# Ledger of designs, part 36: VH-VL binders against c7peq0

Target 1, 252 residues: c7peq0
Amino acid sequence: MHNKIYNSFIDRKAKGIKSFAVLIDPDKVNPADIADLAAKCTAAKVDYIFLGGSLVITNHLDECVQQFKTLCDIPVVLFPGSPSQVSRYADALLYLSVISGRNPELLIGQHVLSAPAVKKSGLEVISTGYVLIDGGAPTTVSYISNTTPIPSDKDDIAMCTAMAGEMLGMKVVFMDAGSGARKPITESMISRVASQVSAPIIVGGGIRDAEKAYLNCKAGADIIVVGNAIEKETSLIKEMADAVHAAAPVLK
Below, E stands for the ipSAE of ESMFold2; O stands for the ipSAE of OpenDDE; V2 stands for 0.75 times the mean of E and O plus 0.25 times the DockQ between their complexes.

## First folded at step 11 (VH-VL; framework fv_olinvacimab)

Design v4 (at its last look DockQ between E and O 0.75; V2 from the best seeds 0.70)
Fold by OpenDDE, look of step 11:
Structure v4 (fold): chain C 252 residues (1-252), chain A 120 residues (1-120), chain B 107 residues (1-107)
Amino acid sequence: as target 1 above (252 residues)
Amino acid sequence: QMQLVQSGAEVKKPGASVKLSCKASGYTFTDYYMHWVRQAPGQRLEWMGRINPYSGDTYYNEKFKSRVTITVDKSASTAYMELSSLRSEDTAVYYCARGVEWSGSYFDYWGQGTLVTVSS
Amino acid sequence: NFMLTQPPSVSVSPGKTARITCRGDNIGDKSVHWYQQRPGQAPVLVMYYDSKRPSGIPERFSGSNSGNTATLTISGVEAGDEADYYCQVWDVSSGHVFGTGTKVTVL
């Protein structure tokens, strides 16, 4: 099914089910560790594996995708930071437009360039409004694109941005404080966005423990994405997954 | 050196409110959650709640949610905990504790504690 | 409510090994942290994420966590190790939860 992954997003959201996604950077992950990681993800009932990052230097994406596909049954979703981060072996692609910024290249320019390859890949393409939130440190995306993230205390701006994205037809809203964020997105901001957006809301960046993951879900996040924290401490996978799965959304 | 310095001992009557302070130094105050934990005499530690000093977001133990308010003054690098409708059972040493990083699951630095005595 | 149960007391001779257990349902799936509290003092973190030692904590302290039991192990116990020890986890239903505490007495 062409919309299998997206349908899973909306179905789970409709049911009030929260999802946990593990973010893996193909450039950072040791291939030797993938088997163990896959096993832990499976045991923790991780809902999605997100592959990608703001910048991928080496082209290990295909291999990484194939390894995870071989080792577990968890859907693999590409989270690309550039047009080169496409693999036909994945289950879906989050096609990100940085709607928090005003860089035309990140709004549509890069999409135009990548469109033929993406189409050729046959991947499920999920149009995603990417909302970059200030995480207390510049992100790779902000550096490369010279875009300014939404201030962490500007809930209304985030809300309006997400609303605009949804009204423009973007199927998913991705709120991201960035890789290695010092300051994760606040529950108030998530709640504010969730109150006005019906699309699935993905939240990532700076989530360090199960409490934050849980509270983000309670605030209205539908999918929690964690990368760095898990890279440093793989034992958190189960704990965070359990917390996310135990969470319920905020009443709208 | 990182330090959490709490306000002095308090004696209150039942039904009254108490507001304790915790001044942080030696680190960026807004980069870490601040928690409040109490300990009644001879009893175990009991988590009360926490605040994100940067955003002001709070998370409370349901047991205390109706009576506790945690706030911060960023300019003074100080966290506050106000407990209302005090009861004799609220007699305890109250600690502020820094949560490791954002939403830290453990507490790496503790204040010296503040004794609150509730008696008629 | 999620609960953590510890033995009320552990007695150990100097130089011997003390083991403090913390029991909770599926605690092995949680990150367990440990605190030492000497009489009249604030708690001090002595173990985090099951088995990691904070700076300044001697190697004599170790931790493990599996199944329904986390364990803080103190080898080569010294007089200075006499204290109350508390385990701690986070739970979705209860927030941060501390164990009942264990008094370690050095004989």
Scores: ipSAE 0.506, ipTM 0.825, lowest interface PAE 1.2, mean pLDDT 92
Fold by ESMFold2, look of step 11:
Structure v4 (fold): chain C 252 residues (1-252), chain A 120 residues (1-120), chain B 107 residues (1-107)
Amino acid sequence: as target 1 above (252 residues)
Amino acid sequence: QMQLVQSGAEVKKPGASVKLSCKASGYTFTDYYMHWVRQAPGQRLEWMGRINPYSGDTYYNEKFKSRVTITVDKSASTAYMELSSLRSEDTAVYYCARGVEWSGSYFDYWGQGTLVTVSS
Amino acid sequence: NFMLTQPPSVSVSPGKTARITCRGDNIGDKSVHWYQQRPGQAPVLVMYYDSKRPSGIPERFSGSNSGNTATLTISGVEAGDEADYYCQVWDVSSGHVFGTGTKVTVL
């Protein structure tokens, strides 16, 4: 049972199967709407629910995780913005190092402080190299990280950052334009990174339509994460999931 | 104010190529995908492809992929569409159309159109 | 290839309601956008994401999308609404697909 979620990432990548994840911010989601959201995600065959945000102020994380686990069978993966965003009820934790930045607290400092509690939680811990890309405007994550994002046209910098992260032992690369990003990561940058790393690649931030989700997959993304567009219009869940799943051969 | 101004009408023989231009003004050219859509006389609109002017990333309708090339000149805020190996069936009005900011889902502004006539 | 079929024409009296259908397999799972094209002119966006109205489009324009049919509805039709109307979706098979078009005639 160890590494069940990480193994699903690499097994699906090996089969060419693209995955769709819906990102939910516990501070933003109305608890009354969670049942409808879970039903829509189930009907659309969403592959993962990512829970978390850059600035999670209210402590409703455990309740949110438990509601989704009760309402559907979709794996719940924590996407934490701080060391306090740990729930033992989740299926896995993306243990993020902001390798694109030069803030030592987000590179390793917070991890030193949180590691004993993370270990005691019993969660599957997924070593994740987090690569912040300029999303066209300041985002919560760019301010909180106290770092300059990688410029959106510097494909080689993103590629070298991801490559170094993989060489240092990161199991997953998460390329993110940030929650609420104005512009998504370019297909050229995704392709450049995908050409040089074998780790599963998660891409998120600023993805607003099925075309972009599909083209990101064709460029080499393995997991597409959408939060803001779904928050605005939950009817997009099915269309985006269909587009992501259509980017690879259907396996029987 | 925002404008998409297309090049003038063209008459071509079968087998030739045509390169159309679409000059944008009044907005940040590189923040919006630029699409090309054609319409043969009395027929529906037909999407040909698009370019991200910021990165140069292109996405083509498979029907045209072997014959169409969409490019940009960022310094001139101009998009181009070249269609090669012209046939009489390529007689149409060709539009450039702008997507919304960083999204290609629908087209919120269109050029005036350029008539291309392909005849022997 | 994803196909979008519209009736070729709709005739409507001034002040009445025009309904323009766009049929496609499971089109209810897609976002549908609508364009108005007057003779000799470029298309103009009149509806997006099924039912959202762009700025400058009168409230008498509305949209719906369910099952295999999307519908653009124009209530209180005016002579100025006479035009061709096209639906549009994105599909993996050929990208952006437009419907066959519907000529609305105001009599």
Scores: ipSAE 0.848, ipTM 0.931, lowest interface PAE 0.9, mean pLDDT 91
ESMFold2 (binder alone), look of step 11: mean pLDDT 94; pTM 0.954

Design v5 (at its last look DockQ between E and O 0.33; V2 from the best seeds 0.62)
Fold by OpenDDE, look of step 11:
Structure v5 (fold): chain C 252 residues (1-252), chain A 120 residues (1-120), chain B 107 residues (1-107)
Amino acid sequence: as target 1 above (252 residues)
Amino acid sequence: QMQLVQSGAEVKKPGASVKLSCKASGYTFEDYYMHWVRQAPGQRLEWMGRINPYSGDTYYNEKFKSRVTITVDKSASTAYMELSSLRSEDTAVYYCARGVEYSGSYFDYWGQGTLVTVSS
Amino acid sequence: NFMLTQPPSVSVSPGKTARITCRGDNIGDKSVHWYQQRPGQAPVLVMYYDSKRPSGIPERFSGSNSGNTATLTISGVEAGDEADYYCQVWDVSSGHVFGTGTKVTVL
């Protein structure tokens, strides 16, 4: 099914089920650790493996995808920061448009360049409104694109941005404080966005513990993405997954 | 060496408020959650709440949410915990404890504790 | 509210093995941490994420967690191991929860 992953997003959301995604950077992960990581993800009932990053220097994406697909049955979703981050072996691709910024390259330019390869890959493509929120640290995306994130206290801007993305046909809203964020996205902002958007809401950046993951879910996040914290402590996978799965959305 | 140094013992009357301090040193203060945990005499440890020193974001035990306020002074690398409407049952040793970076699930460094006595 | 139950006391002879249990509903699905508290002192982390030892904690200390019971095991018990031990987890409903505590006495 061409929309299998997306359908899983909307189905789980409709049921009030929260999802946990582990973000793996192919450039940072040690191949020798992938088996253990996959096992932990499986044991924790991780819902998605997100592969990618703002910048992938080495081309280990295919191998990484294949390893995870071999080692576990968790859907692998590409989270590309550049057109080169495409692998036909994945289950889906989040096709990100940075709608929080005003860089035409991140809005459509890079998409034009990557479109042939993406189409050729045969991947499920999930149009994603990427909303960069100030996490207290510059992100790779912000550096490369000179894009200013939405201030962390501007809930209405985030809301309007997400609304616009949805109305433009983007199927998923990804709110990201960025890799290495010191300030995760606030529950108020998540709640504000969730109140006006029907699309699945992915939240990432700066989530360091199960508590924050849980609170984000309660605020309205449908999918929690964690990378850095897991890289630092893989034992968080179980704890965070459990917290996310125990969470219920805020009533709209 | 990482240290958490807490303020001195306090004696308060019922209904009063107490504000304790915890000064951190030896690490980047803003990078770790600061938690407050208390222990009544002969009782178990009880978690009160935490703060993200960078963002000021707090999360409290529901038991204390209405009475506790945790704050920080970044410039002084100091966390504060204020407990209002004190009761005799609030007599305890109060600890600040660091939550581990990218974990926050356990406490790897503890202050020496501050005894708060609530008596009429 | 999520609760953690520990035996109130464990007595052990020097050189023997002490086992401190921490029971909670499906605690095996949680990460359990352990703290040692000597009289008049602050707690000290002795085990985290079920079985990981912090730096400076002897290998005599080990941990396990499955089902409804987590266990801190102290092999080759020494006089200095006499203390109160607390297990701790995070719970969605209760936040950070500590066990009832176990007093380990070295005979």
Scores: ipSAE 0.619, ipTM 0.852, lowest interface PAE 1.1, mean pLDDT 93
Fold by ESMFold2, look of step 11:
Structure v5 (fold): chain C 252 residues (1-252), chain A 120 residues (1-120), chain B 107 residues (1-107)
Amino acid sequence: as target 1 above (252 residues)
Amino acid sequence: QMQLVQSGAEVKKPGASVKLSCKASGYTFEDYYMHWVRQAPGQRLEWMGRINPYSGDTYYNEKFKSRVTITVDKSASTAYMELSSLRSEDTAVYYCARGVEYSGSYFDYWGQGTLVTVSS
Amino acid sequence: NFMLTQPPSVSVSPGKTARITCRGDNIGDKSVHWYQQRPGQAPVLVMYYDSKRPSGIPERFSGSNSGNTATLTISGVEAGDEADYYCQVWDVSSGHVFGTGTKVTVL
């Protein structure tokens, strides 16, 4: 089936069910640790594995994807640092345009070069408007992209950016403070954006505890992505997953 | 030196409101969540709510949500907690407590506490 | 409503070990933090994320958390350890929840 992963985003959003995604960087994860990580994600009922990083070597990516696909049933979604970071073994690709920036190469330029290979990969391609929010320090994304993130207190700029992305056909909005962010995205900004877009909203960067994950969901995030905090402490997977899943509406 | 200095003790009648202050010094005020926690005589600690001083985002314990308002004055590095419709059960020591940088997991610094007495 | 239950008191002789339990349903799935409160004083953080010790807290303080029980352990207890101790977690039902408190008495 086409659009299997995207339809899961839409179906869960329609039901008010919040999703937890664990972000794994293939360049940082030790292959010996993948079995334990897959088991912990399965036990915690993690909804998606996002695989990617700013500087990812392709053959490690393929191996990492295949190991997760063997070890668990959790969908594997590519979250690439560039449009050319693909593995045909994954379930889907977030095809990111950095719509928050004014760098033509990240808006569309690299996509023009990578599109034939992406099409030949056979992957489900999910059009994603990537909105980089200032995380309190330069991140790998802001440095490599040579773009200025949206300031963390400019809710209206983030809202207009996401709204325009949706109007231009983006299927998903990804609000990201960046890997290694010091400051997570505010609940106020998430709420402002959520009030104006129907597309699924992914939020990541700087989320360090269950309270923040829960409150981001209550503010209107549909999918919470956590990487750095879990890399340091895998015991947080269960607590954060529980918090995200508890944010679903209660039935009367 | 880091300090959280709270306003002085207050005596109130039932039905009144009280507004307590907590002045922070020695750190970047807006980088740390500010929580309010109370303790009635001989009782356990009870979390009331918190504010992100940077954004103004608040999160309240449902028990107090209809009566509590937490605010900040960034220029004065001061957090406030107002509790309305006071009852005798609100007699307690009220603490401000700092969270960790951009996280509300636990409270690593506490103010000295402010006694609020509610009696007729 | 998530409940954290602690024994009301623990008596321990100087130099011995005090174990303060904090019981809650599946508390092992949560991060547990601990506070010490001396009489007439504000609480002080003594343990966070189950077993991590803040700077300035002696190594004789340690913590564990599994199943339905978290434990703060104080080895080699001293008179200065006599205080009330509270555990704390976050839960969706009411946010941050403190335990019922345990008075440690050094006899």
Scores: ipSAE 0.814, ipTM 0.916, lowest interface PAE 1.1, mean pLDDT 91
ESMFold2 (binder alone), look of step 11: mean pLDDT 94; pTM 0.955

Design v6 (at its last look DockQ between E and O 0.38; V2 from the best seeds 0.00; counts 0 for: pae O 2.9 > 2)
Fold by OpenDDE, look of step 11:
Structure v6 (fold): chain C 252 residues (1-252), chain A 120 residues (1-120), chain B 107 residues (1-107)
Amino acid sequence: as target 1 above (252 residues)
Amino acid sequence: QMQLVQSGAEVKKPGASVKLSCKASGYTFTDYYMHWVRQAPGQRLEWMGRINPYSGDTYYNEKFKSRVTITVDKSASTAYMELSSLRSEDTAVYYCARGVEYSGSYFDYWGQGTLVTVSS
Amino acid sequence: NFMLTQPPSVSVSPGKTARITCRGDNIGDKSVHWYQQRPGQAPVLVMYYDSKRPSGIPERFSGSNSGNTATLTISGVEAGDEADYYCQVWDISSGHVFGTGTKVTVL
């Protein structure tokens, strides 16, 4: 089914189940470590493997996807920062529009360029409203695109942005503080967005421990994405996964 | 060398408030969570709460949530813990402890502790 | 509330092995950390994530965690190892939780 991954998002959200996604950068991951990572993810019952980054320099995406697909049964979802980050071997693609910014290239321009390849790939395409939140550090995306993130204390702007994305037909809202963020997205902002958006809400950036992961889920995040923290300490996978899976959604 | 240096001993009356300080040095203050843990005489360690020094984001033990406030002064690389409505049971050594980068689940550096005595 | 239970005391002769247990429901699914606290001093991290040693901690310290019990093992015990030892985990309901503590006495 062409909407298998998206349907999983919707189904889990409807059931009040929180999901944990491990973000792997194909350019940063050592191929020798993938087997161990896959094993840890499996043991921790990680729900999704997100592959990608804001900038992929090397073309190891296919190999990375194939390795994970071989080593575990966890759905592999592409989280591309550029049109080149497409692999037909993945289970789905988050087709990101940076709706927090006003760069036409990130809104639609890059999509036009990538559309033929994406279509040809046969991947499940999940239209995603990408909402960049100020994480206290410039992101690669912000540098390359000259896009200003939403200030971390502007809950209403984030809410309205997410609402607009949803009303434009975007199926998923991705709130991201960015790689290496010092300031993760606040629970108040997540709650504010969650109160007005029915679409699955993915939250990433700056989540460093199980506490924050749990709190984000309680605030209304449906999927927690963690990359950097796990890169630094793989033992966090189990701890964070457990926290996420034990979390309940915020009462609206 | 990484160090956490805490303020001196305090003697307070019941109902009063105490504010302790913890000055960090030898590392980037804003890159690590700062936790507060106390230990009553002859008792086990008890976690009180933590703060992200960069964002000011806090998370408290529910036991203390109504009485504890953790803050930071980034310019001084100093964390603070204020405990209000003090009780005799609050007599303890209070520690600040660094939560490890990208973990926060364990405490790799500790302050020397501050004794707070609550007595009438 | 999540609780961690440790034996109140462990006595060991020099050169022998001390084992300190930490019990908790399904603690094997959690990451367990250990701290050493000498009298009048602040705690010192001696083990993290079940079996990882911080820099400066000798190899004679090891850790394991499975089922309902985590164990800190100190082989070749020395007089300097006499201290209180605390296990610690994070729990969703309780936050960071410490064990009841174990006093290790070197005979």
Scores: ipSAE 0.176, ipTM 0.722, lowest interface PAE 2.9, mean pLDDT 91
Fold by ESMFold2, look of step 11:
Structure v6 (fold): chain C 252 residues (1-252), chain A 120 residues (1-120), chain B 107 residues (1-107)
Amino acid sequence: as target 1 above (252 residues)
Amino acid sequence: QMQLVQSGAEVKKPGASVKLSCKASGYTFTDYYMHWVRQAPGQRLEWMGRINPYSGDTYYNEKFKSRVTITVDKSASTAYMELSSLRSEDTAVYYCARGVEYSGSYFDYWGQGTLVTVSS
Amino acid sequence: NFMLTQPPSVSVSPGKTARITCRGDNIGDKSVHWYQQRPGQAPVLVMYYDSKRPSGIPERFSGSNSGNTATLTISGVEAGDEADYYCQVWDISSGHVFGTGTKVTVL
């Protein structure tokens, strides 16, 4: 179905239902552990599996996607750090423009190069405004992108960036402190952005516990993405998913 | 080396307010959440709330939300907790406790505690 | 409100093993943290995320969490382990919740 994944973002946001996504890096995950991860994500009712990272230098992406698709029914969404992170076996692709930066290659240049292959893949393509927020230390994304993150205390800059991205046609806003972030995005910044955009808001980077995941949802995040904390402790999957889902309204 | 030093004991009347301080040293104050936890005589520990000293974001226990205010002075590396409309049941030892770096999941260092006595 | 119940006391002989339980509905789905509180002192963290030991805590301290019960285990108990012990979780309804506390007595 056309736009199945994007429509799920919109439908859940309209219902006030918050979503939990587990981010898995194909270069870091051991293929033998994917079955256990898929089982834990299924048991916890994880809403999406995001596959990708800032630097994916192996050709394990297709294998990872196919393993998850075989082992569970959770949608697999590509979160690419580069145009080479494309797999036709996934359910959707977050087609990221780094709108927080001033690097023309990450704004549109790489997209011009990748667009024919992306179109040929038949993937659902989700136009995503990627907003990099300072996470307290240089990240792989910050270094590779040669972009200055938005300062973590400049709520209005983040808000204006997201608003402009939505006005330019971005369908989703992804606020990310980056892989390896020390500081997660503040609740005040999330709230400021959420007050001014209608697009679904994905928040990730530096989220280490269920309390923060819950409070980010209360501040207005629609989708919480966690990778590093889950990589260190897979038992957190259930607790974090429960916290995110508890932010949803009780149905009548 | 690392220290959380709390203000001294307080004696208050019902209906008054109390404002306690917690001065941090030996670490970067703004990198760690600051929590307030109390312990009434013979009772369990009870979490009251916390602040992110960097952003000022607060999160309160609903039981205290209408009466508690947690603030910081970043230049003094000091957190404050104010509890208003005091009752005799508020007699307790009040602790400040440091969260883990940008995480509020558990409390890895505690102040010495401040006794607040509420009596006529 | 999420409830955490602990036995009021546990007596143990030196060199033996103390097991301190913390009961809560589906507590196995939560991360459990443990604190030691000596008389007249502030609590000290002794276990976090169910089974992880902070730096400086002896290896004889261990933890587990499954189903409705989390357990702090102290093997080779020493007189210095005599204290009150509290479990703690986060829950949406109450925020951070502490258990009722267990006094460990070393005889």
Scores: ipSAE 0.753, ipTM 0.892, lowest interface PAE 1.5, mean pLDDT 90
ESMFold2 (binder alone), look of step 11: mean pLDDT 94; pTM 0.956

